# Designs tried in a protein design chat: VHH binders against Kynurenine formamidase (BNA7). Part 18

Target 1, 268 residues: Kynurenine formamidase (BNA7), of Scheffersomyces stipitis (a3ggu3)
Amino acid sequence: MSEKIVFYGKEQLQRIRIFNYSESNDKTLIVLHGGGWRDPRNSYNDFEDMANYILEEKKATNINIIGIDYRLSPFIKHPVHLIDVLTAFRYILENYKTGQLSIVGHSVGATLLLEILNYVEIIQTGLEQLETSEPSIEELQTLFDFISKNLTFKTMYFLDGIYDVRALLEEYPSYDFFVKSAFVSTVAIEEASQLSWKQHNEAFKIAVDKYEILHSLEDELLSLNQPKLFAKYLQDRKIECSFRTGNWGEHEQVYRSQAVSEHVLQNM
Below, E stands for the ipSAE of ESMFold2; O stands for the ipSAE of OpenDDE; V2 stands for 0.75 times the mean of E and O plus 0.25 times the DockQ between their complexes.

## First folded at step 11 (VHH; framework vhh_surovatamig_d1)

Design t3 (from s3 with T104L; at its last look DockQ between E and O 0.02; V2 from the best seeds 0.00; counts 0 for: pae O 14.7 > 2, placed apart)
Fold by ESMFold2, look of step 11:
Formats: sequence, C-alpha cells, structure tokens
Structure t3 (fold): chain B 268 residues (1-268), chain A 121 residues (1-121)
Amino acid sequence: as target 1 above (268 residues)
Amino acid sequence: EVQLVESGGGLVQPGGSLRLSCAASGFTFSEYYMSWVRQAPGKGLEWVAVINSDGSKTDYVDSVKGRFTISRDNAKKSLYLQMNSLRAEDTAVYYCARYGSWKLRSWFDSRGQGTLVTVSS
C-alpha cells in the first residue's frame, strides 16, 4: 500500500492519503475517520487495516483506496470540517479517475456522510452561526456547483456513527465536552441535527445507490440508539437501507475488523 | 515517565498579571498538543487553553479570551500561560496537561501537580 500524501489546501490536515491508485481501476473507496471532531490521533491511517485486508490479504483488483483528513476542533468549528471534506472531494475528482465511488465513514466520519447528503443547508446554516470571512461566498458557490455536478456514490457505509447530536447528548450528557468544542452554540447543534428537522420534503442533494448502516455490538461509546434513529429516518423517507450488527470490537477497533472490511469489499 | 512541572503561581491583585511555566520531560514534547486546565476551590476541572504541536493554532475558553495567551517553546520543552487582567474568578490551581482524547471522556491524558493562582485584593 502507498503512503502517498497529497494536500488539497494550505493547512497541514487538509490532506489525503492515496493507499492505492491506478487510472485503470473503475472503483474507488473513500475512507473518512472520526475522533469526535477533535482528536488528532484519528486520521486516514485508522483505515490501514481495512486497506491491507482489501489490497494485500484478499488481493482485490480494480479498486482505488483514498483516505481523507480534515481540520479539527477546537481550532475550527462546524461546518468547516464538512467544507474541508467537500474540498477534498473536489480535489480528488479533479485529479484522479475514480470510476464508481463508495465511502466508509466511522463515528464522526459517519456524521459527515449524513451531512454530505444535504450539504448546502448544513453549511449555510452553520456558517450563519460563525463570525468568519472564509470561505468567501464566491468560493463556496464554486465548490457547491462542482459538487452538485460531479459527486455521486454507489454505496455509503455508516460505521458506528453519530447521527443526531441532540439525541446523543440526551443519552450521554458527559459527551458535551467534545461536542461543545466542535459547535459554537446550541443553535448550531440544532441546525446540524438533520434527523429532527421540521421540513423533510426535499430530496437529498447527493445521489447514493445504497445505504449501509453497520454498528458493533461491542462498541463501548455508542449504543444502538444512534443507528436505529438513522435507520428509521431513512425508512420514513422511503429510502432502502441495510442495518447490520456484529461482534466487531470496541469503538476504535470496528474499522480494523476483518468482517467489516469483508462486508465493504463484497458490497462496493 | 511523563513529567509535567508547573511554576509561576502566586497571589496577585485583580487586574494583575502572572506568567505560568511548565517544564516537560519523558516524552517527545513537540509531537503533542498541550493544554492548560484549572480547578477552582470546590469546583471541577475546567479547560482553559489549548495549543497544537508547532504552536501555530490556539484556542481558549470564552471567559479568558483576550486576557490569557498560551504559548510553547519546543526547543526548551516548555509550555506557558500569560495571564493578564486577572479576576477573582480566575483563582484556581492551574495544571499543565497533554491534550486528552474524547474517547476517554477527558480533556487530557496526563497532567502535572499544579500551581496555585490566587486573585484577591
């Protein structure tokens, strides 16, 4: 596997890792780490074991694997993490022949996947809560125009995710210490909590063929409440989804599980 | 063994200034984000400030923004907190700390013994 690092912006964490790439491959798996919006010990390298399983153990062909890093709180706040992820996607799509895209998001990475589905509203309402001059309106519109025309997914894999921050804090009040490092206010949290939105009548902004929800029964940080809320949200919108559980280890072990990696490989 | 030793605390009047120092050893200081946390008498721990590995990014709890400045000197393996315009509410034991993981439900993974700052007329 390659250790190639490429930067999509000027900041150190605005980078991607190319685990494997050939222009002849017609599938690309993107991996998106978590870490509570703030933990610098989580990075695209969280997925080294998944990449190794797919590329070296199973010797799968025809698959690119690319990991995305993004800037972290508390130095930046929601929605800047999502803006970075979209900027990374623009970079990837401008510079690499990707074929069909699929994506795995773990924990907050899964939160970011859900946010991608309605990125315009998430980013606009989030930026209203910030006192910032960046990005400019022009930069943002250029990014949105590119994403709307170019980004689609075959499969989104949501792995041990956080989907409703409001409900998370009700279940785990002590998690407010990291949530408050990522969001400037309770209003910002409410506006980012899509599962509770009053108006659900718009289609998602990104086309996705398949939604796969995965949650380890051994996760010590997150109960099944979060993925059940998300599965119900999708089903209420008449969106087909798969919801799987298994004995895949604790929160920081699930993305290292051979069973999870095999499921991703088989359904990509 | 991680060692963090704070110094520079003392008694000051409201509106005064203090500079706290922290000497680090037993780990590669330049690879870690660092923070200051404090504990007021009878209260729980509160984070105060954080600085990334190379010192280029900082953040503060709202109550100290504009008054406190965190800094580091990686060559000297030292962390600093310049505290200006001190208020009675800043009275606390201040701890130098390595930045914690959200996975441990804590602001830090290691801290020093602390240095007492008392702000009183």
Scores: ipSAE 0.333, ipTM 0.700, lowest interface PAE 3.7, mean pLDDT 90
Fold by OpenDDE, look of step 11:
Structure t3 (fold): chain B 268 residues (1-268), chain A 121 residues (1-121)
Amino acid sequence: as target 1 above (268 residues)
Amino acid sequence: EVQLVESGGGLVQPGGSLRLSCAASGFTFSEYYMSWVRQAPGKGLEWVAVINSDGSKTDYVDSVKGRFTISRDNAKKSLYLQMNSLRAEDTAVYYCARYGSWKLRSWFDSRGQGTLVTVSS
């Protein structure tokens, strides 16, 4: 597979990997990696196996596949990761014919997907905590307007995700080492905890046709508590979701699982 | 098969100069935009310079503007990067990369194995 990389920003990690693209394709899968906001070993490359399965094994070349990288902590803090992802979305939508979009987020990637559903409030609140003027309000508004008008998903796949940081720390106090690198304060963590702390009562800002929650029973890092919280969150909002479990390997193996790839492909 | 082979890297003192070369084969060199990208230790890949097919247009990352010059010889299927006034922060593996289009001038689909440039006192 040829390495096709495009930079959507000025920073080194503001880039996308194009695994497959044709203007004639009417479907696009975006893949979003995890890594606890900070692990440089995680990137769009995490999804090479998934891409290979779809494109090489299943010969589904009619599906565009694009991986997104974003800046990592500790040099940046929440919500800058999310801003990068949105910036990447804008770039993709402006430069490629995506057709119907689906997206897979793993771990923190899934976190970012959840955040995207309320991206305006999350970003605004987060930036307030950072006490930063970058990006400018005007720039942000332009981005928000674009996203609001142009970004929709057929299916969002949440793969072994973190859906509530506060709840995560309650369950796994030792995870503070990477959470603290990603968030500037405890308050920032709380305000970013959409499920347990700061609930947004507004409708989701992004139109999504289907929500798929996947969690490996062999995940050694995240229990079923996280996906259950998220499923309940959606249920309470009368949003239909699929919650699936399986033995798909450990936390860092799930996104490489053929079964997971097959599931994604079957729904496209 | 697309092949890109970089050369010219080495150790240089701050303020020094290096000239990188890239030998291209396996494709019609003159039809592609070309670029140099680099990866510093512990950092991600970044683009450095891009040049269009006939060499009439070039662009640079801000940090190297005025210091680096990208050029090409289509007859020799070669890409060059003249690096002047080198800084410690320029230390990286430099890759020759093929771009798909000028419009997407931050995009490349192939790159070489790279050549190491170390700027150190």
Scores: ipSAE 0.000, ipTM 0.230, lowest interface PAE 14.7, mean pLDDT 90
ESMFold2 (binder alone), look of step 11: mean pLDDT 83; pTM 0.847

Design t4 (from s3 with S106P; at its last look DockQ between E and O 0.01; V2 from the best seeds 0.00; counts 0 for: pae O 6.8 > 2, placed apart)
Fold by OpenDDE, look of step 11:
Structure t4 (fold): chain B 268 residues (1-268), chain A 121 residues (1-121)
Amino acid sequence: as target 1 above (268 residues)
Amino acid sequence: EVQLVESGGGLVQPGGSLRLSCAASGFTFSEYYMSWVRQAPGKGLEWVAVINSDGSKTDYVDSVKGRFTISRDNAKKSLYLQMNSLRAEDTAVYYCARYGSWKTRPWFDSRGQGTLVTVSS
């Protein structure tokens, strides 16, 4: 497996890991890790097992695989994580032949995928709460313009995701320890809760052909409440989605599950 | 399709007043921040004012503070800009814009065709 780390920004965590790449490949899988916005133990390396399964076990070398890292809390707050991810997307699209893009997001990675669907408003609202001067307006606008014109996904895989932070805290009050590190205020949390609080009724800003929601029944951290909320959210918008459950291990094992990797591969 | 249609522009004397209107369609108006932006002759686009979704918060560029008032009617899907004590330097094409950031972060993803405001003696 070819390993290359490339920086898409100036910061240490603004980097991507290229697990596999060829210009002749017509498919690319992007993988986005979780970790509650803050856990440095989570990174693009979380998906080593998935990459190995696809590239080494199944010999599917015709698939590009790229992992994305983003800056972590508490040093940064929402929506800076999302901005990093978008910045990474732009970098990838500008520098690589991706072909058809699919993406897997685990836990907070799935959160970020959901946010991407309404990234302009989410970032706007988030930055207003954060009251930061970075990035510049011009930079952000340039990013937005690029993303709107160039970013599309064949399939988004939401793996044991957090899809509504407010609902999460209602169900699991003790999770405030990592939520508070990621968000500057309760208002910020509410405004970022796309399903239960601030609903966006506009069409998604990113074109996606297929939505795949995956949830392990053995996940000890997240119940079926989150994926059900998201499934309903999509259903209400008449968006076709697949909602699959299985015994794929605990929360931190799901992204290492061979069954999950097989599922992703079969749909590519 | 997002549509924004400005109206109310015209010729006014210095010290005069104008009220601009913007009719919005093609999106859920009440869910979005809205802004007024303007472009003076030979100058770039400048953010003027922003209002949040429910109208509870507003902000302005410094040069218009105390003179301009942004407001909205979500039921009518309309945005307004009351301009008082107009100055020659306020001469510009004024655009209604969707989004717009709070404080010093104005951005938008759509705007109308604009309405011309000319302040001249």
Scores: ipSAE 0.017, ipTM 0.430, lowest interface PAE 6.8, mean pLDDT 91
Fold by ESMFold2, look of step 11:
Structure t4 (fold): chain B 268 residues (1-268), chain A 121 residues (1-121)
Amino acid sequence: as target 1 above (268 residues)
Amino acid sequence: EVQLVESGGGLVQPGGSLRLSCAASGFTFSEYYMSWVRQAPGKGLEWVAVINSDGSKTDYVDSVKGRFTISRDNAKKSLYLQMNSLRAEDTAVYYCARYGSWKTRPWFDSRGQGTLVTVSS
């Protein structure tokens, strides 16, 4: 597997890792790490075992694998993580022939996947809470125009995710220490908590063919409440999804599970 | 094996300055974010400042912004806190701390024994 690192912005964490790429490949898997918006020990390298399983152990062909890093709290706040991820996608789509895209997001990475589905509202309301002038309105509109025209997914895999931060804190009040590192206010948390989402957008902003919810029964940090809430949210919107569980290890082990990697490979 | 040894504390009048130092050993210092944490008499731990691995990013609790500066020297495996315009409310034991995992309830996974800073006239 490749160690190639490319930067989509000026900051060190505004980078991607190319695990494998050829312009002749017609599928691309994006991997998006978690780590509570703040943990530098989590990076695109969380998915080295998944990439190794797919590329080296199973010797799958015709598949690119690209991992995205994004800037971390406390140095930046919501929605800047999401802006970074969208900027990474613009860079990838401008510089690489990707074919059909699928994406796996773990933990906060799954949070970011859900945020991508409604990115305009999430980013606009989040930036209002930050009182920042960067990015400029023009830069943001340019990014939004690009994303709306160019970004679609075959499959989104939501792995041991956080889907509603307000509900998370209700279940786990002690998690407030890392949530407060990432969000400037309770209003910011509410507006990012899409399952209690106030605006009435009838359709997601990004087309996705398949939604796959995966959750390890051995996850010691997150109960099944989060993925059940998300599955209900999709069902209420008449969106078909699959919801799978298994014995795939603890929270920071699930993305190392060969069973999870095999499922991702088989369903791309 | 992880050792963090603070120094530089003492008695200072309000408005004065102190520079705290921390010598680190037993881990690859340059790969970790580092923090200063303090504990005022009779209070719990309070996070004061954080610095990323290469020192390019810092953040502070609001009460010390503009007065305190965190810095590091990775070649010397050392962490520093420059404290200016000290106030009585800054009186605390100050701990050099290694930044913890996102799941860790405390802000750090390791800390030193601390160095006492007393601000009084």
Scores: ipSAE 0.502, ipTM 0.793, lowest interface PAE 2.4, mean pLDDT 91
ESMFold2 (binder alone), look of step 11: mean pLDDT 86; pTM 0.864

## First folded at step 12 (VHH; framework vhh_surovatamig_d1)

Design u1 (from t1 with S110Y; at its last look DockQ between E and O 0.89; V2 from the best seeds 0.00; counts 0 for: pae E 2.2 > 2)
Fold by ESMFold2, look of step 12:
Structure u1 (fold): chain B 268 residues (1-268), chain A 121 residues (1-121)
Amino acid sequence: as target 1 above (268 residues)
Amino acid sequence: EVQLVESGGGLVQPGGSLRLSCAASGFTFSEYYMSWVRQAPGKGLEWVAVINSDGSKTDYVDSVKGRFTISRDNAKKSLYLQMNSLRAEDTAVYYCARYGSWKERSWFDYRGQGTLVTVSS
């Protein structure tokens, strides 16, 4: 596997890792780490075991694997993490022939996947809470135009994710310290409680063929409440999803599980 | 064994300055974000400042912005807090802290014994 690192922006964490790439491959798996928006111990390298399983142990062919890093709180705040992820996607699509895209998001990475589905409103609402001159309105519109025309997914895998921040804090009040690190205000937190946010009915901005929700029964940080809320949210929108659980280890072990990696490989 | 040892606290008048130091050992200092955390008398713990691994990024609680400067010297495994224009409300025990994972449910996973800063006439 490759350790090629490419930067999609000026900051150290605005980078991707190419685990494997050939322009003749017609499938690409993107991996998106978590870590509470703030933990520098989490990176695209979280998925090294998954990449190794797919590429080296199973010797799967025809598959690219690319991991995305993004800037972390408290140095940046929501929605800048999402803007970074979309910027990374623009870079990837402009510079690599990806074929059909699928993506795995773990924990906050799954939060970011959910945010991608309605990125325009999430980013606009989030930026209203910030005092920032970057990105400019023009830069943002250029990014949105590119994403709307070019980004679709075959499968999104939501792994041990956070989907509703308000519900998370109700269940785990002590998590407010990392949530406060990522959001500038209580208003920003309340407006960004994604599943309960504004009770909206709008169609998603990104086409996705398959939604796969995965949650480890051994996760010590997140109960099944979060994925159940997300499954219900999709059902209410008449979107079919797969919801699977298993004994796949603790929160920071689930993305290292061979069972999870095999499921991802088989369903891309 | 992770060890963090603070020094430099003391009694100063309002408007004065102090420089806090922290000597780190027992871990690869240059690979970790570091922070200062404080606890005022009778109050809870408050995050004050954070610095990333290479020192290129810093952030501060609003009440100290423009007055305090966090810095580090990775070769000396040392963390610093320059405190200027001190106010009575800055009176607290200041702790050198290693930036914690969200799994630890805290701003830090290790802290030192603290050094007392008293700002009083």
Scores: ipSAE 0.545, ipTM 0.809, lowest interface PAE 2.2, mean pLDDT 91
Fold by OpenDDE, look of step 12:
Structure u1 (fold): chain B 268 residues (1-268), chain A 121 residues (1-121)
Amino acid sequence: as target 1 above (268 residues)
Amino acid sequence: EVQLVESGGGLVQPGGSLRLSCAASGFTFSEYYMSWVRQAPGKGLEWVAVINSDGSKTDYVDSVKGRFTISRDNAKKSLYLQMNSLRAEDTAVYYCARYGSWKERSWFDYRGQGTLVTVSS
């Protein structure tokens, strides 16, 4: 497996791992890790098994695979994670021939995928809470313009994701330790909770052809409540989605599951 | 076995300074974020400071910003907390803690026995 690490920003975690790339490839899979916004042990390396399965076992070398790292809490707060991811997308699209894009997000990675769908409002609202001047409004606008013009997905795979942070805390109050690391305030949490926050009912800003929700029944950290909420959210908006469950291992194993990798590959 | 051993606590007057140390063993120290947490009498555990694996980034609870400095020496497997301009409200048992993960369902997964810091006139 060819490996290359490239930085899309100035900081150490603003980097991508290119598992496979050819200009002739017409498909690209982006993988986005979780880790509760804060766990440095989670990275694009989480998807090494998936990449190996696709490239080495299935010999699907016509697929580009790129992993994205983003800065982690508590040193940064929401929505800076999302900004990093969008910055990474811009970088990828500017420097590589991606062809048709699909993306897998695991756990908080899935959260970020959901946020991407409404990235303008989410980032604006989030930055109001952070009271930061970085990035500048001009820089953000440039990024937003680029994303709106260039970013589309064939399939988004939501793997054992968090889709509503408020609901998560209601179900798991003890999860406040990592949520508080990622969000500056309760208000920030509320505003970022897209599924429960009734004020955010705008249409998605990113075009996606297919939504795939995947949840391992063996996930010890997240119950079916989260994916059910998301499925309902999509349904209510008349957005077609697939909701699949299986025994794919624990929360930190599901992205290593061959079955999950096969499913991702089959739907690309 | 993961071990964290704090030292450097004591009695100090308001405005004084202390430097806490933590000796880590039983794990790859350089791969983990580390933190200091404290527990004041009658209060719960409070996060004080965190440092990333290579020491390039730090963060602090607001009440100690500008006064406390967290640092680490990975070669020595040691964590430090320089505490300046100490206040009575800084009185607490201070713990060295390995930065926790979601998997452990805790802010930290290991904590030392603590060292007492008393700030009193």
Scores: ipSAE 0.045, ipTM 0.524, lowest interface PAE 2.0, mean pLDDT 91
ESMFold2 (binder alone), look of step 12: mean pLDDT 83; pTM 0.838

Design u2 (from t1 with K57R R98K; at its last look DockQ between E and O 0.34; V2 from the best seeds 0.00; counts 0 for: pae O 9.6 > 2)
Fold by OpenDDE, look of step 12:
Structure u2 (fold): chain B 268 residues (1-268), chain A 121 residues (1-121)
Amino acid sequence: as target 1 above (268 residues)
Amino acid sequence: EVQLVESGGGLVQPGGSLRLSCAASGFTFSEYYMSWVRQAPGKGLEWVAVINSDGSRTDYVDSVKGRFTISRDNAKKSLYLQMNSLRAEDTAVYYCAKYGSWKERSWFDSRGQGTLVTVSS
């Protein structure tokens, strides 16, 4: 397995790990880690087992695999995580031949995937809550233009994700600990809770062919409430989605599950 | 074993000051981000302040900005929280918390037993 770390930004955590790449490959899998926006124990390395399974065990070397790191709270706040991810996407698309693109997001990684679907509104509203001048409006617009023109996904895999932060806190009040680390205010939380929006956007900003929702029944941190809410959200919008459950280990084991890796591979 | 022991809590009047201390052991203190978190009665745990490994960078929850100062002494393996202009809303159990462990599986960082801060007239 070829391994290379490349920085897409100036900060230490603005980096990608290239697990495998060839210009001749026609598929790319991006992997996005979780960690409650703040846990440095989580990184693109979370998906090493998945990458190994795909590349070494299944010998699917025709698939590019790239992991993305993003800056973590509490020194940054939402939506800066999302901005980093989009910046990473731009970098990847500008520097690599990705072919058909799929993406796996675990936990908060899945949250970020959901946010990507409405990234303009999410970022704009989020930044209103932040007293920051970075990035500039011009830079942000340039990023938005690029993303809107160039970013599409064949399949998004949502793995044991958080899809409504407000609902999450209602169900798990103790999670306030890491949520407050990531968000500057209750208002910010509400505005970021897409499933709870009173006004629904008619269409996502990113084209996605297939939505795959995966949830481990052994997840000790997240109940089925989150994926059910998301599934319903998609259904109500007449968006086709697959909702799958299985015994794939605890929350931090799911992304290491061979069964999950196999599923991802088979649906690419 | 990671040990974090908080001290310095007590009863103080509004506008008063307290300094909390945390003694750390069982890990390389200088390699980890540290934090103070607090839990008010009937409320959830919330982060208050964070400091990077070498102390060059700090951050605070908005409600304590300008009033609280987090600092550390890596030689003494100690973390501190200077709390000035205390308010009733600052009443909570304060915990010293460790960030950045690569091997521990938890949504929550390791933390001590806590020290109670009561702000009341």
Scores: ipSAE 0.008, ipTM 0.267, lowest interface PAE 9.6, mean pLDDT 90
Fold by ESMFold2, look of step 12:
Structure u2 (fold): chain B 268 residues (1-268), chain A 121 residues (1-121)
Amino acid sequence: as target 1 above (268 residues)
Amino acid sequence: EVQLVESGGGLVQPGGSLRLSCAASGFTFSEYYMSWVRQAPGKGLEWVAVINSDGSRTDYVDSVKGRFTISRDNAKKSLYLQMNSLRAEDTAVYYCAKYGSWKERSWFDSRGQGTLVTVSS
């Protein structure tokens, strides 16, 4: 597999890894790591085993695999992680012929996938809590215009995800330590907590054909409460989703599971 | 096993300076973000500063911005905190800490015994 690294921005973590690519491939899988918005041990390389399973063990053809890194807290705060991810997508779509696009998000990566669905509101309310001049309003509008015209997904895979930070802290008060590293205030947390706090009035901003919720029964950090909340949220919006569980290892092992990788391959 | 040994604390007048040091062992120091946290008398732990793996990025709690500087020397496996313009409210035990995964649930799970800083007239 390729170790090609490409930068979509000026900072070291504003980068992608091309695990493989051919312009003749009809499908692209994007992989998006977690790590509590802050853990430098998590990167696009979390998905190396998944890429190896798909490309080398199963010898699947016509599939590109690209991993996204983004800047981490505490050096940046919500919503800047999401802005980085959208910037990475603009770079990918401007520079690569991707065909049909699917994405796996693990943990906070799944949080970011949910945030992509409502990115305008999430970014605007999050930036109101930051006293920053970047990005400029013009830069942000240009990014939003590009994303709205160009980004769609065949399948989103939400793997052992966090979907509502307010509900997470109610269940696990001790997690406030890492959450406060990523959010500047309680208001910022509340504005980002789409499932337990906000009124669900608007259609999603991004078209997605299939929603797949996956959660390991062996995950020691997250109970089934988070994916159940997300499944309910989708059902309340009349969106069909699948919700699967299995013995796929602990939180940092689930994306290394061959069963998870096989499910992703079969359904993209 | 992780070992973190802080030094450099002491008694200082308001407006003074101190430089804290932390010697690290038992882990691959250059792969971790590192932080300083403090505990004032009768209070809980407060995060003070953090530095990424290669030292290119830092951040600070608002109350110390512009006065404190975190730095590291990966070859010496050492972390530093330069504290200038000290105030009485900076009085605390200061801990060197490994920047833990959110899965560890606590900053102080990988911290040293601390070094006392007292700022008093």
Scores: ipSAE 0.170, ipTM 0.584, lowest interface PAE 4.9, mean pLDDT 89
ESMFold2 (binder alone), look of step 12: mean pLDDT 82; pTM 0.834

